# VH-VL binders against q9umr5: the designs that were tried, part 28

Target 1, 268 residues: q9umr5
Amino acid sequence: SYKPVIVVHGLFDSSYSFRHLLEYINETHPGTVVTVLDLFDGRESLRPLWEQVQGFREAVVPIMAKAPQGVHLICYSQGGLVCRALLSVMDDHNVDSFISLSSPQMGQYGDTDYLKWLFPTSMRSNLYRICYSPWGQEFSICNYWHDPHHDDLYLNASSFLALINGERDHPNATVWRKNFLRVGHLVLIGGPDDGVITPWQSSFFGFYDANETVLEMEEQLVYLRDSFGLKTLLARGAIVRCPMAGISHTAWHSNRTLYETCIEPWLS

## First folded at step 14 (VH-VL)

Design gl20
Fold by OpenDDE, look of step 16:
Structure gl20 (fold): chain C 268 residues (1-268), chain A 123 residues (1-123), chain B 111 residues (1-111)
Amino acid sequence: as target 1 above (268 residues)
Amino acid sequence: QVQLVQSGAEVKKPGASVKVSCKVSGYTLTELSIHWVRQAPGKGLEWMGGFDPEDGEPVYAQRFQGRVTMTEDTSTDTAYMELSSLRSEDTAVYYCATVSYDWETGRYSFDYWGQGTMVTVSS
Amino acid sequence: QSVLTQPPSVSGAPGQRVTISCTGSSSNIGAGFQVNWYQQLPGTAPKLLIYGNSNRPSGVPDRFSGSKSGTSASLAITGLQAEDEADYYCQSYDISLSGWVFGGGTKLTVL
């Protein structure tokens, strides 16, 4: 039998948004138990990510317990960060494939459609001032805002991304790394035509330097220092990169070609 | 608020086609996703299809594929449902409805309904 | 026969509490899709009663409540009134059918 598949959504998503993905899985892997976790939907997706991690943890624990052979995680957009954190805090997870579907794994920076909707223009130019404040960090978007021009503020004020990345020292860094390394495969999916994830390479742990030049995963300090296990995962052949062009952000979960090429192979 | 007004009752013979209209007001048709649901006399509700609220593409229930066509005229804010090769089992009240998304809760629902159109198929 | 199973009928006296169940499967409610409830008064079009498992549209009294657990959902009506006599339908999305699905409907009689 196929391992259960757990789907974690992004900002303002509905389970309905993942209907095609579930249909694809049902068609190609009949009998698979697929569940879109119906938590932190709509406006609630703006809650702090650590709060979301706790909620989703409570939801996945029973599923994992019923699946001793392991489970697959498909985590979309913001959900990808939630899942990475989830796998970092769980010392007993049994995730075979962690599929990060167009997730800002190295954070978000820039003026995107999401930002245009959430923040007025005047705020976007000074978003670091908001996001790196105590009240800003109560907003999920700010939890992974990564301003390359204000690295000190990011490192000191980011209550989520900087921690799960091991960029700021904390007492759980070693344990979180150990936990995350329990994953069988890390499947990174994204593409240049996403239009929301900025830079789009963030889905592959690439990101801006201080000059807004995009560096690859292997050039990132978190990789070089193996702060949360990326270098180790790559060395063991556990990281899969699946870039695809021509797919907008809201279409990653509803594209058959993408599914067959980047997702299906990792559903055993 | 949204109002849906449907065309009048129809009587058809087996093998014929019927086209029911649904005129929207309060909002433009381009702002709405229209779906169709029918109900045979004394029976339950059955989803027939509609325009997907996320991508705007028409989607039909498998049972009606090849026999139903749903169209929209944005100039008149009118949606249409045409059902061909009618049979006695198609006798029902046909409803148009809007499917809307609530961003606060992240939910879709059939929030507004037309008054229904009775279609009778008899020899 | 319906993908979502409801009891064909329920009854209660005025002021009582009644519950209508909606039993689905892993292909719809169990897959994480939300459940909506509709009220259909005799001779009228259906009306949205509950959306997204437990949310009430404006105008729906708080004596109507919805819940979801596992592969099932439930509609509860407290303080039953004569005007509540109607048919009630649950609704969700089903991946095996690639479409929206309704329950078989429940006729509520107020005694």
Scores: ipSAE 0.925, ipTM 0.955, lowest interface PAE 0.4, mean pLDDT 95
Fold by ESMFold2, last read:
Structure gl20 (fold): chain C 268 residues (1-268), chain A 123 residues (1-123), chain B 111 residues (1-111)
Amino acid sequence: as target 1 above (268 residues)
Amino acid sequence: QVQLVQSGAEVKKPGASVKVSCKVSGYTLTELSIHWVRQAPGKGLEWMGGFDPEDGEPVYAQRFQGRVTMTEDTSTDTAYMELSSLRSEDTAVYYCATVSYDWETGRYSFDYWGQGTMVTVSS
Amino acid sequence: QSVLTQPPSVSGAPGQRVTISCTGSSSNIGAGFQVNWYQQLPGTAPKLLIYGNSNRPSGVPDRFSGSKSGTSASLAITGLQAEDEADYYCQSYDISLSGWVFGGGTKLTVL
């Protein structure tokens, strides 16, 4: 029997968008219970990520309770940040594989259509003025906005990403690290043709320095300081990196080759 | 304000094909995802297929695979459903409908419907 | 057999509350797929009544409401009126069939 699979969607998604992924799981692993969490859809996906984490936590508790041998998480785009926060705040989670499907794990520094809709006069170079304000932090996109040219503002203003990355001191840092490290595997998926996640290496905990040169995961302070457990997890052999070219941001959950190569092996 | 106007009733023999049209007004066909739903007399609604609203590819219900083809002519803003190898069980009203995404709620719905086309298959 | 099960009929007197159930499975509603509801008046095309579990399109009275829990969904009609006499269909997506599915329909009779 296969462990249940919980799917957490991204910004402005619908559960319908995951129909192909669910079909692939049903075909390859018959009998697997798969649930796309039907919460924070549409405009509600812009709510503060901590509010989303609380709501998704309430939804996963009964699923995890019914599966004492464990569950898997497949978390897409913004949903990957929700899932990482879940793993930090839940001291009793039983997640085996956390599959991060093209998620901006180190943040986002790129223009998107929804960002233009919210802030039509802003570009990525100016958006820090909005996002690094108390009002801006009421929007999920701003909760993981990471302007490499205003790192001091990011560190002081971020209500979400700087906290779950352990980039700002807080009283829960040790507990969150311990909880996150309970995961069996961290599977990082993404690629250069994504077109939305900027830099695309954010899906692998890479990010820009002040010159917009991408530093890989092992060059990041959060890794070097092991602030939330990445170094420990990598040393344990529990981090899987599965890059794939040729996949656009909206196609990660509808590509069979990607599923079979990067996802299926981790759905025990 | 979209309107869907379908072609008139048809009577067909078993083994023949039928092609029902659905003309769009108020929008262009390229802005819409047209799906087809049939209803046998006294029976419920049955989804047949349509153009997927996310990737624009035609998708067909499994029971109609190999018998149905759905096409669109953007020059005339007209969608078509062709069902071949007709059987008496295919006697039904055939509806076209739009499938729309609501960005505010993140939901899909079959929001605008044609008037229906009665297709009678008689032996 | 429809993969979404509805009672064949329900009835109520004017002013009463009625509910129409829609029972699915882990391959559709239980997998997290939305539920829509359609009203079909005699001799007419279906009309969208509720979408995405609980959302009302413009022009649908607030005495119609929808909900979803587990593998099931429910349509509630309060303040029942004669004009509500119609057939009602639920709809979701099913991963086993790789397609949209409708319930078998429920005839609502206003007594």
Scores: ipSAE 0.851, ipTM 0.920, lowest interface PAE 0.8, mean pLDDT 93

Design gl3
Fold by ESMFold2, fold request of step 17:
Structure gl3 (fold): chain C 268 residues (1-268), chain A 123 residues (1-123), chain B 111 residues (1-111)
Amino acid sequence: as target 1 above (268 residues)
Amino acid sequence: QVQLVQSGAEVKKPGASVKVSCKVSGYTLTELSIHWVRQAPGKGLEWMGGFDPEDGEPVYAQRFQGRVTMTEDTSTDTAYMELSSLRSEDTAVYYCATVSYDWETGRYSFDYWGQGTMVTVSS
Amino acid sequence: QSVLTQPPSVSGAPGQRVTISCTGSSSNIGAGFAVSWYQQLPGTAPKLLIYGNSNRPSGVPDRFSGSKSGTSASLAITGLQAEDEADYYCQSYDVSLSGWVFGGGTKLTVL
């Protein structure tokens, strides 16, 4: 009776990390088939996001084919960008709820331990020199790096985020928008105590302007121009925003109150 | 190189408790997630519980919840498993093992094992 | 009564290839949880052989390989040697039990 659920993990994740989320679904929606996609784990999560999208696409096709009534996506952190790209590139996806769990949907502009490991002298003010190069775009982190002080470089160099946001003109933009708009609901989850997603409002399609002032989703050019369908989805009543304070980045999939409030209602 | 050295064999009566120790060397206990696995004679492996490798909290298999306690003493780098209300079915070899995360693959595994401790429950 | 089902025994001659199956369900392997394999020689502790479906720890020969598909996993041993005679266990995580689970074990006999 319940639609199957597909889970897409984030950077340096493990399927094991989602054990609590899967347990919650089993308790509240018994009989639901839930699959955490077991691909691009560990160091492989640093591969270019378009490579990951292609691999995850191949994995979801047979699941969607066996579920003609539709599926749900729960996509965590970096995985939420993978899922949004999937919704754009798949002409025949049958996703009802796309649940974006603390994902940097408008990009990332924050220092992290894995960035210092990968680029030891880097900090957010200088990472654009690395990320906005062809070599840097071979790393997933750089595929959604969004420096608000170098927007011209971002728009020109981004091989992923600027394209799926419709921020750069490209021949697939109209088809990707059409495909994305076939989703039933877009559920946006995140909060101020995340500690990794910077600004945390990126999880709600908010982001910094050039002065590092956060503009909300409805103030973004991508929304105002409806470049990939956000304005259309909001007008249709298909966007659900579910902010929650007090949850750190690694705890979104292991908090029962978050699940009951923000996820459970959308798993028909 | 991680080494796990367990306490010696135990003989207990039904209804008693047993406490098995697992001393870690080569790493500090703080850096590891110690789990316990038992094996009844002629039978397979059974996970009992351990310290979750992601949050460090104790997790117990459902069938042992309420009668097993797992603790760690970081000053001596020694982990302990205590099983109470012993029954004859608890006769087994008890292993400690590490559950480790591999950054390269993104996977968890039971990678290092102690030599095992035989616990016999008889009247 | 393990939730991961293995054949009780398999056999092969030296130099041959054998496979050991591990059949799970939608609550474990089918949910996306990885499979590990352990070798246990008589009177010894288990030894990690394969983790994360197909990864070999340092020191494990490449004639041991693992794979996962759907709700099942498989361990393959090529170039079978007499010293491979042991018990083999698969292992994964199960959401219905909220815990790690081991298969019932497979006795490999080298003929």
Scores: ipSAE 0.832, ipTM 0.915, lowest interface PAE 0.8, mean pLDDT 93
Fold by ESMFold2, look of step 16:
Structure gl3 (fold): chain C 268 residues (1-268), chain A 123 residues (1-123), chain B 111 residues (1-111)
Amino acid sequence: as target 1 above (268 residues)
Amino acid sequence: QVQLVQSGAEVKKPGASVKVSCKVSGYTLTELSIHWVRQAPGKGLEWMGGFDPEDGEPVYAQRFQGRVTMTEDTSTDTAYMELSSLRSEDTAVYYCATVSYDWETGRYSFDYWGQGTMVTVSS
Amino acid sequence: QSVLTQPPSVSGAPGQRVTISCTGSSSNIGAGFAVSWYQQLPGTAPKLLIYGNSNRPSGVPDRFSGSKSGTSASLAITGLQAEDEADYYCQSYDVSLSGWVFGGGTKLTVL
């Protein structure tokens, strides 16, 4: 009898893209109820992340209620930020494994095809002018844009990432930290050949300093201050890091070796 | 405007093979993912396989694994489906169709269909 | 017996509303895979009618609508017309079969 698995997709995604992941789960854990949440597909994935968090919260509540023994989350790319916010805002979640599949957990500072489509005359060095405006914060991509060269603007303008990281004061910060810490395991997956997540170490809570030198999770202020519980989780042995080279951004959920190595062990 | 034109009707004996063609016009085959669906007389639609729209590799329905091969010739923009070891139960109309992704909605669909090719298997 | 279950037939008078159900399982619709609907007029190839549960391609009248809930989907046709007499098929993806699946089809008769 396996815990239900809830899958949260990323930017411009399709439930079809997760067919192989679901097939792997069916093969190794037969009888597991797996649901890819069919919300915010296509262009809807650009809606503000707090709107997406609210919609996904409404979808997961009945699934969690029917599974008092717990559930697992597998959350891909942008979806990993949605899931981390869910764990903070839900005082009644029962998530055992939160599996973060190549998610920009400390933010994004890289040009992508979607950014070129949405902001065709921009590049990463000047996107802060758009993203750190009220209009820019209406797009999900800007909700986790993290320009290491404009930290003051990031800290004041970010409507999402700076809040869930505890980098800006918020009345609920203490409650969010307590809720997040109720997760059983945090499984971090990513790798250097992703090609989209920039720096790729963002999937492991690493990020650039002002000189674009990557500081790892344990060197980040949010870790050192334990602002949302990373230091506490690591001390409990609840953080699992599973890097894998040779996987591009769109292939994480269709690689059997990645599944067997990084995902399968955590689907109790 | 995409158009799919299939080869003509075939009559085969049990144990033989059949190869149905599907010529694409209005686009090139490198831009499209062709799938095959059959329909026995008076029966419903049955997916047989095709080229996966995300990775471009052939995938076959389990029922046809080992009997079906789907290929493409990009120089002529023609897709092929070959079914071997034919049985009378393989008598059907065979359709080719495109599977495409819509960025606006995030959805896949079988949006363009060929006219169908009748394959009759009888002794 | 199809993986996606549809009623074998439905009927309605001109101007009425009819619905066609499509019942799946936790390995297809219930897993979050979208539903498409196809209309097959007599003697013709299937035509895409609805995709992504509720999206209409260009040229499909707005009296056709689709919805999905749980493990099931529904096609609704309002203002029924004689030209709507056809076979209708739902479609989704199935993880257990590792492939696309169609419903058994529903013959719509306009009385």
Scores: ipSAE 0.826, ipTM 0.912, lowest interface PAE 0.8, mean pLDDT 93
Fold by OpenDDE, look of step 14:
Structure gl3 (fold): chain C 268 residues (1-268), chain A 123 residues (1-123), chain B 111 residues (1-111)
Amino acid sequence: as target 1 above (268 residues)
Amino acid sequence: QVQLVQSGAEVKKPGASVKVSCKVSGYTLTELSIHWVRQAPGKGLEWMGGFDPEDGEPVYAQRFQGRVTMTEDTSTDTAYMELSSLRSEDTAVYYCATVSYDWETGRYSFDYWGQGTMVTVSS
Amino acid sequence: QSVLTQPPSVSGAPGQRVTISCTGSSSNIGAGFAVSWYQQLPGTAPKLLIYGNSNRPSGVPDRFSGSKSGTSASLAITGLQAEDEADYYCQSYDVSLSGWVFGGGTKLTVL
């Protein structure tokens, strides 16, 4: 039998948003128990990510307990960060494949319409003033806002991304790394035509330097320092990178070709 | 507030086609996702199909695929449902309804309904 | 025969509490899709009563409440009134059918 699949949604999503993904899984892997976690939907997805992590943890624990052989996680967009944090704080998770579906794993620094409606008076270059305040950190988007021009503010004010990345020292860094390394495979999915994740390479742990030059995962300090286990995972062949062009952000979970190429192989 | 006004009752012979209209007001048709649900006399509700609220594509229930066509005229804010090869079992009240997304809860629902159109199929 | 199973009928006296169950499966309610409830008065079109498992649209009295657990949902009506006599339908999305689905409906009689 197939291992259960747990789906974690992104910003402003609903379970309905993943209907095609579930249909694909049902068709190609009949009998698979697939659950979209119906938590923090819609506006509630703006709540602090640590709160979401806690909620989702409560939801996945009983599922994992019923699946001693392991489970697969498919985590979309913001959900990918939630899942990474989830796997970091859980010392007893049994995740075989962690599929990060177009997630801003290394953060977001985009000036898109997607963000502008939330921050209508703020531009990308000025959002740090809001996001790196205590008030701003109460919003999920700000929890992974990564301003390359204000690194000090990011490192000191980011209450989520900087911590799960191990970029800021904290007492749980070693344990979180150990927990995260329990994952069987980390499947990273994203692409250049996403239009929302900025830079799109963030889905592969790439990101801007101070000159807004995109550096790849292997050039990032978090990799070089192996702060949360990326270097270790890569070394043991546990990281899979699946880039795909021609897919917009809202289509990653509804594209059959993408599913067959990047997701389906890891649901066995 | 959205209002849906449907066309009048229809009487058809077996094998014929029927086209029911649903005129939208309060909002434009482009702002809405229209779906169709029918109800045979004394029976329950049956979803027939509609326009997907996320991607705008028409989706039909498997049972009606090949026999139902849903279209929209944005110039008149009118949605249409055409059912062909009518059978006696197609005798029912046909409803148009909007499927809307509530951003606060992240939920979809059939929030507004037309008054229904009775379609009778008899020889 | 309906994908979502409801009792054919329920009854209660005025002022009582009644509950209508909606039993689904792993391909709909159990898959994480939300449940809505609709009220259909005799000779009228259905009306949205509950959406997103437990949310009430404007104008719906707080006597009506919805809940979801596992593969099932439930509609509760407290302080039953004569005007509550109607048919009630649950609704969700089903992956196996690739479409929206309704329950078989429940006729509520107020004694």
Scores: ipSAE 0.921, ipTM 0.953, lowest interface PAE 0.5, mean pLDDT 96

